# Ledger of designs, part 9: VHH binders against q68dx3r342to642

Target 1, 301 residues: q68dx3r342to642
Amino acid sequence: RDLCVVLLNGQHLEVKCDVESTVGAVFNAVTSFANLEELTYFGLAYMKSKEFFFLDSETRLCKIAPEGWREQPQKTSMNTFTLFLRIKFFVSHYGLLQHSLTRHQFYLQLRKDILEERLYCNEEILLQLGVLALQAEFGNYPKEQVESKPYFHVEDYIPASLIERMTALRVQVEVSEMHRLSSALWGEDAELKFLRVTQQLPEYGVLVHQVFSEKRRPEEEMALGICAKGVIVYEVKNNSRIAMLRFQWRETGKISTYQKKFTITSSVTGKKHTFVTDSAKTSKYLLDLCSAQHGFNAQMG

## First folded at step 20 (VHH)

Design p04
Fold by ESMFold2, look of step 20:
Structure p04 (fold): chain B 301 residues (1-301), chain A 123 residues (1-123)
Amino acid sequence: as target 1 above (301 residues)
Amino acid sequence: EVQLVESGGGLVQPGGSLTLSCAASGFTFSDYRLAWYRQAPGKKRELVAYITHGGSTVYMDSVKGRFTISRDNAKNSVYLQMNSLRAEDTAVYYCAKEVGYDVATGKYYYDYWGQGTLVTVSS
C-alpha cells in the first residue's frame, strides 16, 4: 500500500507500507529522507475540516486510513491516504534549534501558515514577512527591474485576502518598494529575521481547534489554542479570534473529558470551564495535546 | 454509561498464577488508557499497571517481570496476567479507565466503576 506525505517544502512523497505499519515507521522513513536530525519538534498529522490532528507514533495506519485503502491497493483505490509532516512543538526562540535545516523547516511552516491564514497578523507585518521571504530566496532587490515583468508572483508571498483588499498591482508595487529599501539580507539570515518576527506574534506556536460553548443556546463558536505555555480560549466572530481566557500550565489543575465535553479546571480559582467538541475523539485528542504540550514545556523550562 | 466488570480472582498458593479480566463498555475502548489498581485489606489503593491505546505498558516496581497487562480491542477487554504470586499481592483488584490529566503531577488519572475481583495468595 501507498500513502502520500506532504513535506513543508511542498514535496509529495509516496511512502510504501503495509496494513500493519505504524505512524512511527512512516515518520522515521520521511524524516530520514529529509535528513532531519532534531526530530522531537515534528509529527505526522492528518487534516480534518482545515485543522491538523497529530498522530501518535504507535498508532497503526489501518486505524486512520480512509475506507478502501486497507482492502484495496492504493493504485485501484477511490480514496488517497495523505499525511502531513508538521511542527507540533514550537521553541520559544529559534536559537534553541541546533541545526540550520531544523530552522528552515520552522520557517517553511510559519510562512505556509501565514499564506494560508492560519496565523494571523496585521497588514504591515504581512507585507514585511513577504519581503523577508523574497530576500530569503532572491537576496537584494534586482537592479534590472522592469515594471511590465515582475520578478515574483504576489500569491507566493502575500495571503490572498490581503491581495484582494489591496489589489495585486498595489501589492506588487508596495512589496517591490519595501524590498528595494530593505537592508541587505540573504538566505538563512532573512529566514532568521522571518522567524524573529513571527515568534513575536500572539498566536505563534498555538495549535487552534474549534469548540463550542456549553453555557448558551444556540451554542456559540469558540476555539481552543493549545501551546507550550498553556491553553487559550477564543471567541470566534467574523472569521477572527478574540482571546477570552488564558490558562498557563501553573494555573491549571486537572483536565478531563466526558463524551464530547472537554473540561479544564483552574488551580487558582477552582473554577471548571467546559467546552463542547464535535466528538469524543476530538475531546480525547485535545486532552492528549495538552499533556504533550505541557510535557514539552516542562522539559524546556 | 461506562461499565468495567472485573473477573478471574481466586485463592492461589505462593508462586502460582492467575489471569484477571475486565470487560468494558460505554465508551470507545481503543481510544483510552486502561489500568489495574489493587487494594490490600486496610491499605490504600495503588496503581499496579497501565496500558496505552497503542499497547505501551508501565508497571509498579514490585510486579515488574511477574505481571503482564494486555488489551484486546476487538473484545473491549483488558487483562492482567499474574505469575509468581506472593502473599503481598493479596488484594482486591480493580480495572480503571483514563478520565483526565493532572497538570500538577504530569500524570493521567483514572476512575473505577466495578466491584473488583479478590485475589488471595496464601500457604
Scores: ipSAE 0.754, ipTM 0.876, lowest interface PAE 0.5, mean pLDDT 88
Fold by OpenDDE, last read:
Structure p04 (fold): chain B 301 residues (1-301), chain A 123 residues (1-123)
Amino acid sequence: as target 1 above (301 residues)
Amino acid sequence: EVQLVESGGGLVQPGGSLTLSCAASGFTFSDYRLAWYRQAPGKKRELVAYITHGGSTVYMDSVKGRFTISRDNAKNSVYLQMNSLRAEDTAVYYCAKEVGYDVATGKYYYDYWGQGTLVTVSS
């Protein structure tokens, strides 16, 4: 049986596995293939409803595999089992990363998250990050190129929403000019600056998942952000997330689940905050994610 | 409704063996950690062992090498094989389901105790 794993560089890796294979086994195969170090930061995830759900290393693939995957021979691409290698734990400073390849992986992750608008960023910073990405890939502004021909595709560097608002031509001109006027920076140094800038963003390292209020007010879309520092409760309006509550780990007592419900209890006030997910599986996932992030924070502290 | 039903307790001589069973219902069994607890007369309930969804096991020191926790996901059951039983193992044994994470302790905690099953180790 075949599993497809998408790497952060966009490469698709076909991994052979069986019904008894675990996520951990696949993870090891993939990371070995990619020669990744500092594996503690990485995880395998599946995508559901545009969200990524990290998998436990002990989980058997058959438990999460799509329908038909167990059946041999795999007849059609329709039953492709796809996982994603992603950064699961985000360090507060890139300087904590020991290997250049690991830093590069962080760069790739954040670049994708910015581009795909999983990580919010204002227009100014988006343009700046675009330029840094250009510097990372191309170095300095190519002075020898005919000014009339674009040397990059704006969609590779700027989110679609901003392109739509500014127009592709304007983005091209502005980003090109910014690149031209930028101080000399290239390669790894540009990536590091990219990391530096992104690490300052409010949503840096925050894994966001949609939830609902217990009061089931249909009009209020909510999301939980889970990160090394704690849990953030977002109100979601018009594709914007507004932080409403923050639960730092030191302020968090117990996290519990009951069926579809996910509950955070404040250690300060004793107040319980309950959210509703789409399934018991999701609520359990959120619990485990909190546990994992808390553990990571404890190790880094 | 989550239900856990313990069975298999009884009277056994020191050095004897006993297997406890716990039948679970009302939740996706394979997704959760399961644990065995015991409460001896006049003592606090204590964690004996737990098993993760993937089958990793942890034991209290006093039962290491003697007790084995296992699970059968197909039967929604968790077991505790107890060998080389000692008088100090006398207790009511409970199985429990993972229900949450305690941030202060950094540990998962359990609930949904059944009625328990009495294990008496006596000559």
Scores: ipSAE 0.904, ipTM 0.955, lowest interface PAE 0.3, mean pLDDT 94

## First folded at step 21 (VHH)

Design q01
Fold by OpenDDE, last read:
Structure q01 (fold): chain B 301 residues (1-301), chain A 123 residues (1-123)
Amino acid sequence: as target 1 above (301 residues)
Amino acid sequence: EVQLVESGGGLVQPGGSLTLSCAASGFTFDDYRLAWYRQAPGKKRELVAYITHGGSTVYMDSVKGRFTISRDNAKNSVYLQMNSLRAEDTAVYYCAKEVGYDVATGKYYYDYWGQGTLVTVSS
């Protein structure tokens, strides 16, 4: 059977596996192929409803495979079983990373997250990050470039929503000018600065999942952010997330699931906060993700 | 509704063997950890062993090398093979389902145990 794994650099890898192959086996094959180090930070995930769900290494692929996956050859791209290599655990500072390639992977992940608007950022920082990405990938502003010819595509560096608001032309002009006026910075140094800026963002390292209130207010969209520091409860309105509650691990007692319900109990107040997910599987996933993030934090602390 | 039903308990001599079974229903069996607990007379209930959804196992120190926890996802069942039984193993044994994570302890905790099954180790 064939499986497609998408790397952070955008490369699509075809992985041959057996029906009984595990996520861990695929992970090892892919990371070996890509010569990745510090594997503890990475994970394989599948996409559901525009969200990424990390997979347990012990999980058999057949359990999560789409219908028809066992059939060869696969007829269309729609029938392809696709997984994504992603950063699962985000360090607080890039200096904790030992390998340049790992730092680069973090850059790629955050680059994608910003571009795809998974990580919220204000307009000013978005433009700044765009410039840093240009510096990382192209170096300094090309002085010899004809002003009328764009040396980059705005959609590669600026989120679509901002482009829509500012217009592509304005973004092109503004980002180009910012790049021109920026201090000399390129390559890895630019990536590190990118990491530095992103690591200061409120949603850095936060894995966000949609949930619903137990009181079933359809008009109120909510989300949970899970990260190394704890759990964040967001109110979602007009494609923006507002942090309403924050549960640091030290303030968290028990996390529990019942069917579709996910519950956090404060260790300080004893108060229970219950959220509703789309399935028991999702609630269980959130629980496991919390456990994993908590464990990671404990190791880094 | 989640249900766990333990069976297989009985009277055995020291050094003997016994296999406990637990039949589970009411949830997606292969998504959750399962555990065996025991409660001896006058003592608190204690975790004996647990098995992850992927089949990884953990045991309390006193039963390591003697007890084996296993699962059959096709039968929605978890088992506890007990060898080299000792008098101190005498207890009511319970099967339990993972229900949450205790952040303070850094451990998963379990619930929904049934009536249990009595294991008596005596000469």
Scores: ipSAE 0.904, ipTM 0.954, lowest interface PAE 0.3, mean pLDDT 94
Fold by ESMFold2, last read:
Structure q01 (fold): chain B 301 residues (1-301), chain A 123 residues (1-123)
Amino acid sequence: as target 1 above (301 residues)
Amino acid sequence: EVQLVESGGGLVQPGGSLTLSCAASGFTFDDYRLAWYRQAPGKKRELVAYITHGGSTVYMDSVKGRFTISRDNAKNSVYLQMNSLRAEDTAVYYCAKEVGYDVATGKYYYDYWGQGTLVTVSS
């Protein structure tokens, strides 16, 4: 059976698997191919409704595969099984990462998350990050470049929503001018500055999942952000998130689930906060994600 | 409506063996941690063993090497194989299902729905 794994550099890896194979076996094969050594930050995830859900290494592939994958070998593309190599645990500072290849993976994911609008920042920062990515790839502004002639595709550096607001021509001009005026950086040095900027963002390292309020507030859309520092509660309106509550782990008592309900209890006030998810499986996942992120925070201190 | 029904308890001599069973219903069995607890007369309940959805197991020190927890996801059942039984193992044994995570202790916690099954180790 065929499994596609999407790497952070955009490569699509085809992995042959037995029906008995586990997520862990695929993870080991993929990370070995990518020459990764600092594996504790990474996981394999599937995508559902634009959200990534990390898989336990013990999970058998047949449990998560799309309908028909197991029983008809070598099907056409209509039943493809795709997983993603993603970063699950985000360090507070890139200096904690021992290998340059690991820091490069953090850069790649954060760049993709910004371009695909999973990680929000304002227009000024979006342009700055685009220029840093240009510097990582090209170094200094080309000295013999005619400024009217583009040397890069704007879509590779700036999110589509900003291109729509500014137009592609204006984005090209603004990014080129900022590149021309920027300090001389390239390669890893520019990537490290990219990481430094993104680490300051409010949603850096936050894994966001859709939830809903309990029925007394008629199913208003909310989200939970789960990260190394704790849990963030958002209200969502028109695909825009507004942080309402933040629970650091030391302010958090018990987390429980019952069917589609996810409940977090403040250890300071004793107050319970209950959210509705789309399934019992999602509620269980969010609890496990909290457990994992709390464990990661404990080892960071 | 979660149900956990324990069975397999009884009277056994020291050094003997016994297999406890727990039939589960009312939830997606495959997704949760399951545990066995026991309560000796006049004592508080204590965790004996737990098993993850993927089959990893953890045991209390006094039963390690003598007891084996296992699960059969096809039958929605969890088992406790008890070997080399001692008088100190005498207790009511309870099957339990994961319900949450306690941030203060860093441990998952469980709840019970059954009557338990009595194990008596005596000559």
Scores: ipSAE 0.767, ipTM 0.887, lowest interface PAE 0.5, mean pLDDT 88
Fold by ESMFold2, last read:
Structure q01 (fold): chain B 301 residues (1-301), chain A 123 residues (1-123)
Amino acid sequence: as target 1 above (301 residues)
Amino acid sequence: EVQLVESGGGLVQPGGSLTLSCAASGFTFDDYRLAWYRQAPGKKRELVAYITHGGSTVYMDSVKGRFTISRDNAKNSVYLQMNSLRAEDTAVYYCAKEVGYDVATGKYYYDYWGQGTLVTVSS
């Protein structure tokens, strides 16, 4: 059977496996192909409703595969089974990453998360990050550039929502001017500065998932952000999220699930906070993600 | 509703063997960790072993190499094979299902205890 794995550089890798293959086996094959050496930060995920869900290495592929994948070993027109190689654990400081290739993967994911608006930052920072990405790819402002002719496609560097607010023309002019005035910076050096800026963002390393209130107004959408430092509770309106409550791990007691419910208890106040998810599997996933992120935090202590 | 039913206990001589079974219902069995606990008279309940959804196992030190936990997802059952039994293994054995994660200890915790099955190792 065939499985597609999407790498952070955009490459699509076809992986051949059998019915009894595990996620771990695919992960090892993919990371070996990509020559990754610092594997502990990465995982394989599937996408559901614009969210990435990381898979446990011991999970069998047939448990998560689309219908028909198990029965059709040699068809090229069947439902595509696609997984994503992504970063699950974000270091607090990029200097902890020992290999250039690992830092490049962090850059690629953070850039994509900025462009796809999974990672929040203000307009000034969005423009700065766009220029840094442009510098990473092109280096200096082109000396022989015809000033009225664009040399880059704004959508590759600036999120669509900012382009809508400023217009494509204004974004192009402003990014070009900032690029022209920027110090010479290229390749890995620009990527490192990109990492330096993004690691300071409040939502750096936060894995965000949709949940719903158990309270009297069930129509209100919420989200949980799970990261190395703890859990963040967001209120969500019009695709915009606002942090309402934060639990550092030391302020967190027990986390439990029952059917679609996910409950977190403050060890400081004893108060229980319960959220509704779309399924028992999602509730279980959020519990496991908390366990994994808490374990990662302990290793960084 | 979640139910766990233990069986297979009995009287056995030191050095003997016994296999405990636990039948589970009321949840998606193969998604969760399952555990065996035991409670000796006058003692608190203690974790003996657990098994993950993928079959990875962890044992308390005193039973390593003697006990084997396993699961059969087709039968919604978890087992504890006990070999080289000792008097100290005398207890009521319970199976349990994962329900949460305790941040203070860094460990998963379990509930939905069955009725238990008594194992007596008598010299």
Scores: ipSAE 0.763, ipTM 0.880, lowest interface PAE 0.5, mean pLDDT 88
Fold by ESMFold2, fold request of step 22:
Structure q01 (fold): chain B 301 residues (1-301), chain A 123 residues (1-123)
Amino acid sequence: as target 1 above (301 residues)
Amino acid sequence: EVQLVESGGGLVQPGGSLTLSCAASGFTFDDYRLAWYRQAPGKKRELVAYITHGGSTVYMDSVKGRFTISRDNAKNSVYLQMNSLRAEDTAVYYCAKEVGYDVATGKYYYDYWGQGTLVTVSS
């Protein structure tokens, strides 16, 4: 049987496996194909409702495969099994990454997360990052090679929502002017600058998941951000997240689940904070993600 | 809602063997860590072993090499195979299910729902 793994560079790999195969077996095959050596930051994830959910290496593929995937030889393309190679653990500084290929993967994911609007950036920073990505691919502004008009497609560098607000023509002009005025920078050096800028963002390395308040008939959308530093509670309004509470790991006591409920207890105040998720499986996942991120933080100092 | 029912306890000679069973219901068994705890009279309850959803196991030092925890996801059951039993292993044994993560210790923690099963090791 076949499954598709989407790499951060945009490749779609078809991986042959049997029904007894584990996520770990697929992960090893994919990372070997990609020549990745610093594997501890990466995982395989599936997408549900625009959110990525990471899988444990011990999980059997048949447990997570879509209906009909086990059927053969009459396999249909409409029931494709797709997983994503993603970064699960974000280092605090790119200098902690030992290999250039690893830093490149961080760059690719952060760029994609910005373009697909999973990572918050104000308008000024979005334009700056777009120019850095342009420099990574093309280097300096093309002054001797006069193009007819545009020399890049704005959609490849700037998120759709900003293009909608500014118009494509205005984005083209502003990015081009910023590129023209930028210092000489290209390739890996531009990618490192991109990483330097993104690692300063408030939501850098934060894995965000939708939850709801425990109130009856909640019309209020909330989110939990889980990262190496701890847990962030967001209120969601107008498709924007506002941080309302932060729990550093040293301020966090017990984390528990009961059915769809996820509860964090402050070790400082003893107060319990309970959130409702869409399923018991999601609640369990969030607890496991907290455990994993806490363990990663211990390794970082 | 959650139910854990222990069985298989009894009297056994030192050096003997016994297999404990725990039948589980009321939750998605495959998703959770399961554990065995024990409590001797007048002593604190202590973790004996746990097993992850994928089958990885951890044991307390005094039972390592003698006890084996296992699970059968098709039967929603967890087992404790106890070999080379000693008088110090005499206790009520409890099956437990993961309920949370304790950040201060960096460990998952468990709760119990059953009455336990008594293991007595004596000549």
Scores: ipSAE 0.745, ipTM 0.875, lowest interface PAE 0.5, mean pLDDT 88

